# Designs tried in a protein design chat: VHH binders against a8e7c5r167to518. Part 39

Target 1, 352 residues: a8e7c5r167to518
Amino acid sequence: YKIFMDSDSFYYSLTYDLTNTVQRQGELGKSDQPLWKRVDDRFFWNKHMIKDLVDLQAPQVDFWVIPIIQGFVQVEELVVNYNESSDEERSSPETPLQEPTCVDDIHPRFTVALISRRSRHRAGMRYKRRGVDTDGHVANYVETEQLIHVHSHTLSFVQTRGSVPVFWSQAGYRYNPRPRIEKGERETMPYFASHFEKEVETYKKLVIINLVDQNGREKIIGDAYLKQVLLYNNPNLTYVSFDFHEHCRGMKFENVQTLTDAIYDIITDMRWAWVDQAGVICQQEGIFRVNCMDCLDRTNVVQAAIARVIMEQQLKKLGVMPPEQPLPLKCYRIYQVMWANNGDTISRQYAG
Below, E stands for the ipSAE of ESMFold2; O stands for the ipSAE of OpenDDE; V2 stands for 0.75 times the mean of E and O plus 0.25 times the DockQ between their complexes.

## First folded at step 24 (VHH; framework vhh_h_nbbcii10_fgla)

Design n4 (at its last fold request DockQ between E and O 0.90; V2 from the best seeds 0.85)
Fold by OpenDDE, fold request of step 26:
Structure n4 (fold): chain B 352 residues (1-352), chain A 124 residues (1-124)
Amino acid sequence: as target 1 above (352 residues)
Amino acid sequence: QVQLVESGGGLVQPGGSLRLSCAASGFTFSGTSSYALGWFRQAPGQGLEAVAYISSSGSTIYYADSVKGRFTISRDNSKNTLYLQMNSLRAEDTAVYYCATVRTYPSGYIFRYWGQGTLVTVSS
């Protein structure tokens, strides 16, 4: 599939629906309908721009309208070779990824793609938009899909991020203003429920990973989030607390492994979407919803860590990787850069 | 459907006693090998606090320092019910008490199932 980049933030394809996951595409089935009529509305960024065209009710509109997503897309072709020396320069998020050259046909190859799609709802700048609204939309909602392609097999793993779904704000002239709760618990309950009802409807089960600090100025938001989760009391929700600041302070991101180890069974049980020429092999049975305060760096690190666990499982299942070995270092470095780029791009979008 | 239902809360005088119960349905305590069963509480304006929990095997029991010697957690697997005997109650014990399945790990915790909670008010 050819994906086009119109800018650092906007992506479209003439042949691929960037608004829907592999799993959703499978559920929609084959259709003769134009692409813009099959989109996930949440991620149809240019919907408002085409309104006048759609109102014309002209048949030609079906050919003129191409859905655009705001977010991030990167595709890499990787070779599984454990004999290759690691290039330390590729681990830097500032280093542009070079297309891997095919080294040897004897080594397994796979394509990995990251697609982040930002919701058109409440896509505000950092600090200006926080929390949930009366429609159940949260600020800066992003769906991130990791795709793996091997021959005729397509595997997908989807995660989400979004602002803590309570009414809160973080306004001020100072750097890193103190967060404030804007509405009480009872008043927040129906809107919290509205948000998660839609999420459960879409993704079946949700595992909340809350990275909000358990101490300090962020605690009030974390406490409010947990309280709403408890009050909502949906059996399709699991709540995971991880003290990211305490354990990953000083850029010790390797300590995120403590989290992935703790939730390893949950990750395994969640599974992933897998399709081939014959059809659907398996489905993702839930989703991780990861959040911190701004859902940027911390969230990105945790999502990357979870996605890596899944990727390794997928590649082993496909026979691309041996069962007892980790991802080759070269592959890992490229992978890290991809996720870093994802995080940086989303961050820039938040900044406006 | 998995459900936890707390009961036994109410108004009590300082120094009094209450016994909370948590009835589980849709799963068995013995089948939750990866989760402990526990009581948590949230006082008004405060965060959630662990009160007591018991491992799936029953071999490990935890009590918060604030309730040690006063509270006793127990379970009846035949009834699929968790209990919290609360003695010598204090005003600071006033909270909504939740029963939950919980997994603790070095950097946090996991809640899988929980109830709606039962209110305990300790007041003169």
Scores: ipSAE 0.918, ipTM 0.967, lowest interface PAE 0.3, mean pLDDT 92
Fold by ESMFold2, fold request of step 26:
Structure n4 (fold): chain B 352 residues (1-352), chain A 124 residues (1-124)
Amino acid sequence: as target 1 above (352 residues)
Amino acid sequence: QVQLVESGGGLVQPGGSLRLSCAASGFTFSGTSSYALGWFRQAPGQGLEAVAYISSSGSTIYYADSVKGRFTISRDNSKNTLYLQMNSLRAEDTAVYYCATVRTYPSGYIFRYWGQGTLVTVSS
């Protein structure tokens, strides 16, 4: 496939609808219709710029109107090779990407891609945009899809991040300002519900992972979120609390294991989208919705950790990895860099 | 449809007793063995406080220090119902009480199902 990057982190493809996950592509079915007729509207960033052309219904424009997303795209080919020396390979989120070593053709290969799609709704920088609006949209809403491709198989795992859907602000130009709730609990209820009604319609089941600190300055936001979740009382929601700062200082990826161990059964039951020559083999049964105060660094680390658990399950299911071993060090190092680049890009788009 | 419904709240004098019930429908308590059952409460202007919870086997029981010795949690899997017997009630026990299925771990907790709450008011 050919994916083109424009300046300012905008992406498009002439042949692939970047606005839709593998799963949504499968639900739409095969078609030779123009891409713009099949988009996920949330991620159709050039809608307003070409609206007059689309409204004219001129046949010629159908093939020149290409959907554009804002977000992040990275694709890497990885090799399953356990013969590398640990002294020659160090893996850390802070290390630069190392080129894959040369391998024999007998080692399995697979492609990993990350596609992050930023919602065009309630877009803008964090100093002006936090929480929910009166249309039920949240700030910094990003759908991140991790794709694996090997032979004729395409596998996909999707997560979302988004601001806590209450009305709140935080003065942006002071270091560590205190957040403030802008609307009362009862006034917030219908807008919180509006947001999650759309989420449940789209993803069916959600597992909320709230990384907001349970103590200190962030507590007021975390408590407001939990209260609204309890009041909404939808059986399709599961609520997970994780105190990120207590356990994960220094951005070490492996320190998140207490969370992934605790929800391992939930991750496994979520499954993933799987498509091959025969069509749709299985689908992802819900989605993880992850947040911290900004939905940036903490959120990115947790999403990478969850996606790694799924990736290992996917690769073992396909016979690409041995059943009793973790990812090879080279694979893990490249994986960490991909997710670090994703986080950095999302951060520049939201935080400046 | 999955639902938890609390009942048994009301107005009571200090030193009195109440028994809260939480009936489950759409799932069975025995079928959710990875989750404990618990009672949580929220007083006006305060955050959510864990009151008591009981493991799926019934062998592990937790009580908050503020209620230990006064409250008793129990479950009846045949009736798909969770109970909280509240004795020697005090004014500080005034709150909305919620039942929930919960899992705890060192860095946090997980709520899967919960109810809409029942109000307990302790006043003279």
Scores: ipSAE 0.754, ipTM 0.891, lowest interface PAE 0.6, mean pLDDT 83
ESMFold2, look of step 24: ipSAE 0.748; ipTM 0.884
ESMFold2 (binder alone), look of step 24: mean pLDDT 79; pTM 0.799
OpenDDE, look of step 24: ipSAE 0.900; ipTM 0.961
ESMFold2, fold request of step 26: ipSAE 0.743, 0.743; ipTM 0.886, 0.877
ESMFold2 (binder alone), fold request of step 26: mean pLDDT 79, 79, 79; pTM 0.800, 0.797, 0.799
OpenDDE, fold request of step 26: ipSAE 0.910, 0.913; ipTM 0.964, 0.966

Design n5 (at its last look DockQ between E and O 0.86; V2 from the best seeds 0.83)
Fold by ESMFold2, look of step 24:
Structure n5 (fold): chain B 352 residues (1-352), chain A 124 residues (1-124)
Amino acid sequence: as target 1 above (352 residues)
Amino acid sequence: QVQLVESGGGLVQPGGSLRLSCAASGFTFSYDSSYALGWFRQAPGQGLEAVAYISSSGSTIYYADSVKGRFTISRDNSKNTLYLQMNSLRAEDTAVYYCATVRKYPEGYIFRYWGQGTLVTVSS
């Protein structure tokens, strides 16, 4: 059992570094070091609580210091069965007559996990929940890792979300809560650049997916973001705009499909981290950085859609899923619930 | 290093002409046939406006209504260079001009590579 949780959405593991992706753990290599010496500092939430012990660097204390993240963890084991009836029955009887004795022997299984790790930076004042600060950190920064386990294979796909890295605010919630730019383009550029220099150092290449509406109230933020991206002019960045239409009721799925179709080649070329007992088979070639105004609902829907494309490619390559079939309905329902729980948890943590 | 560099901007009087160039290094403009080449501009206090773009084959060309008949986009794949000939310039053409490789889809754009921008000022 890898992961422990308390009721405040803080998570730890005695043996697994929850602060690092599968890929980052592979890049660190095998180590006899204690977990806290290998952490990703962005997600090391109990750093200050144990500062005296960390500063002493005593060998015995090092192994008892366990890193804690804030975020979300959910793990589900799924069965690929296209012949199972589509019932919502609960197994309440002691001996249900509907179950065959050997069902598990004939159907492929896989484990899916979501790990979201919230940056410890910008956890401060409620009114500073937007944009970038003078340290180059953005509000609501979350790294989400989707893991697949099958036999000895571990597959991982990682995305990030975070506020538009300019200085902006949005007062209250009213009929016309117009966002406002707080600093000019010139003044903003060093801090925008500071943020993205860290992102490029970590992920090498970024595909920005800006979900801010291109018309109406949100336009000023979207325009500011694109201007800073153009001024920053880093060839490791790709910029994708997507107008997430708020007026089209019942077409929410169609809007997301338009985006995933348009970037399908970029998604496929991103690949994923893949490790087994022999070592690293391949690595993820960058990251999607997704935002809307608050990096909550729209962001979560788009990340789930991108991650689903990747998961189906992964399962087909592992032979767990046939190439001409969609995911079984029960599997997809559980997947949707996992991502919904992720979004709800991030939303509660963002609200304070 | 992958880079796009615009040149040819400057101060010009109304009715004058300028020719912008965009040179690519570290890649060729034909690297991905799904990407067009385009000129975009941003005037002070305004959002980014597409001025013109030209498909990878050169067979499809778009001009904004505000520049039709005055501006001409062209590309020279052998020199790895994109051009914008700007004639009959007006004050409203004052902006920073960017060249970029782009893909247009129904709900947005994909920008892959772009330049630093070159300032064009049209004033008496």
Scores: ipSAE 0.746, ipTM 0.887, lowest interface PAE 0.6, mean pLDDT 81
Fold by OpenDDE, look of step 24:
Structure n5 (fold): chain B 352 residues (1-352), chain A 124 residues (1-124)
Amino acid sequence: as target 1 above (352 residues)
Amino acid sequence: QVQLVESGGGLVQPGGSLRLSCAASGFTFSYDSSYALGWFRQAPGQGLEAVAYISSSGSTIYYADSVKGRFTISRDNSKNTLYLQMNSLRAEDTAVYYCATVRKYPEGYIFRYWGQGTLVTVSS
């Protein structure tokens, strides 16, 4: 498939549905319906722009409407070589994906793609948009999919981020304003439930990773989140707290490994989507929903760490990587850049 | 379906005693040794506090400082039930008490299953 970049924020493809994950695409199956009728509505950014066109009810419209996502897309071709550490070539998102080679090569090759899709619901700047609304939508909701392609194999791992799904705000022009709960616990319950009912319906199981500080000004939001989780009491939810600021202070992002180690069994049990020419090999059985206060830098670091664990497992399963070794340094560096770019792009979009 | 059901809460005078029970169904206490069984509580206007938890093997027991010497956590594997004996109850012990499967690590908690909670009110 070919992906096009309109800007640093808007992406579209003439041949690929950027609004749906590999797994969802498989579930939808082959259809004669136009692309814009098959998209995930959450991520169809230009839906409002095509309303008048669709209202014409002209068959020709189907060929002109191309779904656009707001978010991030980067594609890289990587080579597994433990002898070389040099940074060479990055692929352009406008270049068609090449079929990588694997076990027959001296140096196996694979393609990695990172796709982030921002929800069109409650779009706005971070200082104006926090928490949940009466429709169950949360601020800064982003679905991020990491794809690996080797020969005829496509593997996918999906994560989400989104604001804490209670009614809260962080008003003021201060550098770090105090967050405030806007509605009581009982009043919040049905809207919290509405949000997670939709999430469970979509992703089956959710593992919440709450990165909100366990002390200080953010604590009130973390406490409110956990309380709602307990009240909702859905067996398809798992709640994980990790005090990111306390343990990763001073840019010690390596300490996130403590989290990934602690949830390693959960990561493994979640699995990933895997499809080949014969069909579906396996499915992702749940999703990590990661949040901090603004769901930006801290969230991006943790998502990248989890995704790296998955990538290594996937590549080893494919026989692209040898067992008991980490990603080659060159691959790791490119990987880090991709996720950093993802984080920066999402941050700019949310900041306005 | 996995369920935890708390019982035993109620109104008690200061200095009184209560025994909470948590009946587990859909799993056995030994199904996953990586999770402890514990009691947590939330007082009005406060966050969730760990009260006590016991490892799967029973070899490790934790008590909050506020309840040490007064509360005793125990389990009966044959009944698949967790208990919290609460003695010398104080007004500050008033809270909704939750039973949960929990994994504690230095940086936080992992909650997998929990109950609906049972209200304990200590008042004269």
Scores: ipSAE 0.899, ipTM 0.959, lowest interface PAE 0.4, mean pLDDT 91
ESMFold2 (binder alone), look of step 24: mean pLDDT 79; pTM 0.799

Design n6 (at its last read DockQ between E and O 0.93; V2 from the best seeds 0.86)
Fold by OpenDDE, last read:
Structure n6 (fold): chain B 352 residues (1-352), chain A 124 residues (1-124)
Amino acid sequence: as target 1 above (352 residues)
Amino acid sequence: QVQLVESGGGLVQPGGSLRLSCAASGFTFSYKSSYALGWFRQAPGQGLEAVAYISSSGSTIYYEDSVKGRFTISRDNSKNTLYLQMNSLRAEDTAVYYCATVRTYPSGYIFRYWGQGTLVTVSS
């Protein structure tokens, strides 16, 4: 699939629908309809720009309209090799530059793609746009899909991020202004429900991972979120609290493993989308919706951690990775870079 | 469909007693569950706090310090019902009480199922 980058933030493909997940594409089936008619409207960034063209109702328009997403796309080919000494040992001057031995066809290879698609709804800068609106859209809503491709197999794992779906703001000239609730609990209820009804309709089940601090200035937003979750009382929702700041203080991101271990059964039960030449093998039975305050760095770290667990499970199921070993160090490093790039890109887009 | 339904809330005078019930449907209480059954409460303007919970095996029971000696959590597996006996009620106990399945871990908690809540008002 040829993916084109128009800028650091905009992506399109002539042959692939970047607005739909592998699972959604399977559900839509084969269609003779042009790409722009099959898109997920949430992620059709240039929809407004093409409105005039679409209104012409000219058949030729179908060939000219290309859906564009705002977000992030990176594709990497990885090799499973556990014998590769850490690059740190190669920097010793005494190890003769072993000629890049022809990557012997002996090691399993797989392609990883990371696709983040930003909602066109409530697009704006952080601190200016927070929370939910009257249409049930939340600020900084991003769907992130991790793809693994091995031979004829395509596996997908989808996560979302989005602002806490209550009416709140964080405005001020000061560094890290205090968040404020803008509307009361009862007034917020129908809009909260509207948001999650759409989410449940789309993803079937949702596991909320709330990374908002349980103490301090952020607590008011976390409490409001939990209260709305309780009031909404949907059996298709699971609520997970993780105090990221407390446990990952000092950039100890490895402590996110405490979360992934705690929800390991939930991760496993959620499964992933798996398609081969014969068709759909399995479907993702829910989604993680991860949030912090701005849904940027903390959220990205947690999503990456969850996605890594899934990746390892997927690769083991495919027989690409041995069952008792973690990802090779080189693979892990590339993986980390991909997710870091994803996080940075989303952050720039949200900061405006 | 899994459902938890709280009942037994109401208005009570200080020093009075109430018994809350949580009827579970759509699932059975299991000793093998990774989730505990518990009562949580939220007072107006306050965050959610754990009142009491019992592990699936019944081997571990937790009480908030403020309710120790006054509240008793129990369950009847035959009825799939969780109870909270509240004695010596205080004004500070005024809250919406929620029944929930909860898993605690070192860095947080997981709510899987919960009820609509029942209001307990302690007022003279």
Scores: ipSAE 0.916, ipTM 0.967, lowest interface PAE 0.3, mean pLDDT 92
Fold by ESMFold2, fold request of step 26:
Structure n6 (fold): chain B 352 residues (1-352), chain A 124 residues (1-124)
Amino acid sequence: as target 1 above (352 residues)
Amino acid sequence: QVQLVESGGGLVQPGGSLRLSCAASGFTFSYKSSYALGWFRQAPGQGLEAVAYISSSGSTIYYEDSVKGRFTISRDNSKNTLYLQMNSLRAEDTAVYYCATVRTYPSGYIFRYWGQGTLVTVSS
């Protein structure tokens, strides 16, 4: 599970298929096949670069074909310690400097990893692409996996983000251009359906979380999305509306709890992937699909909030956190930085 | 297969009445559900708007201001059916009407299941 980074946010591993979630790895089962034969094609960024090499079909060439993703990877080891002092308290003149905790520390430890995989489809930077194309692919599609590792247990929770899958743009001469629908409702229906048919095949059930403002300039896009969802009428979809700006003005992200409280039962019922040395213990029952207009900052905040609810449930179930307490302050601070770095990286890849 | 099916739409003159029905299959209306049942409509060239919804217990009912006193929402859990009695119809009531299972909260709403809609046209 050694992961290497290129300067353009490309990642690979010599021994682990970064294109697949823990759950998809489990569904594929154990295999001696080369990594590239088992990849998730959506995230196989070097497919076209090494096509001629794999066409040779020479012995041993399969070993050198290593899948590469574009996205984000960060891994942190965290310590559950509720007695950690603040910087001011720790640094008082009469208090000696605290040394790093030794390996013999009695506080529980766990690893958190965040892996984002950008789809290679509709990935161009022309006019900061929006919406769906005629192949059913959407702009800024990213699968984000949050992993927890403790002893022999590997836990995984996956979310997706992606542009509203209608034909729309937000480019023009004005400083703040109005979004515009480019194709009619009827004309859009088969391409919207094509996108979600692939999503349902992959994830089985989807909970759409639409963060687009319900009033103002964004309303036309939010209305178009809801209408296409209603017309598609698939019982495997759940539609959630949350007016992010009305309740999180001034970057008061504590109001995101209004959303997570309202869908807490949905979050709990979705569960997560859990694998140990004996095999697959349980699987995630669907996926959250989150969007705002560009699927960047608002989306990242909401995904972090949902993933935090899941992580606390996971850690409490494993006995790593006591019940009735939130994450320790240091753990939460590092968690926030990980998700902030994720958001910044996705933003730079989308904007160029 | 879970499904909601609206019926009872059609052409009616101003001042007339219609009764919409929404039959559920594949799941059962429950007074213990966290989802209310509701009617929503979309007029030509406009966005979707709420018309009425009724809580799972039947004790809380909401009506949009423009339909208060004219429309009545009701549910019959034994028949797995939601109703909308529409009286004193006006031209501005012309729309496609959808039934849905809905949950509301301070900053938004949740649709779990919905129908394909039934057209109501009010014209002379």
Scores: ipSAE 0.766, ipTM 0.901, lowest interface PAE 0.6, mean pLDDT 82
ESMFold2, look of step 24: ipSAE 0.762; ipTM 0.893
ESMFold2 (binder alone), look of step 24: mean pLDDT 80; pTM 0.812
OpenDDE, look of step 24: ipSAE 0.891; ipTM 0.958
ESMFold2, fold request of step 26: ipSAE 0.722, 0.764; ipTM 0.874, 0.900
ESMFold2 (binder alone), fold request of step 26: mean pLDDT 81, 81, 81; pTM 0.818, 0.819, 0.818
OpenDDE, fold request of step 26: ipSAE 0.891, 0.914, 0.914; ipTM 0.955, 0.967, 0.965
ESMFold2, last read: ipSAE 0.758, 0.757, 0.756; ipTM 0.896, 0.895, 0.898
ESMFold2 (binder alone), last read: mean pLDDT 81, 81, 81; pTM 0.819, 0.820, 0.818
OpenDDE, last read: ipSAE 0.912, 0.914; ipTM 0.965, 0.965

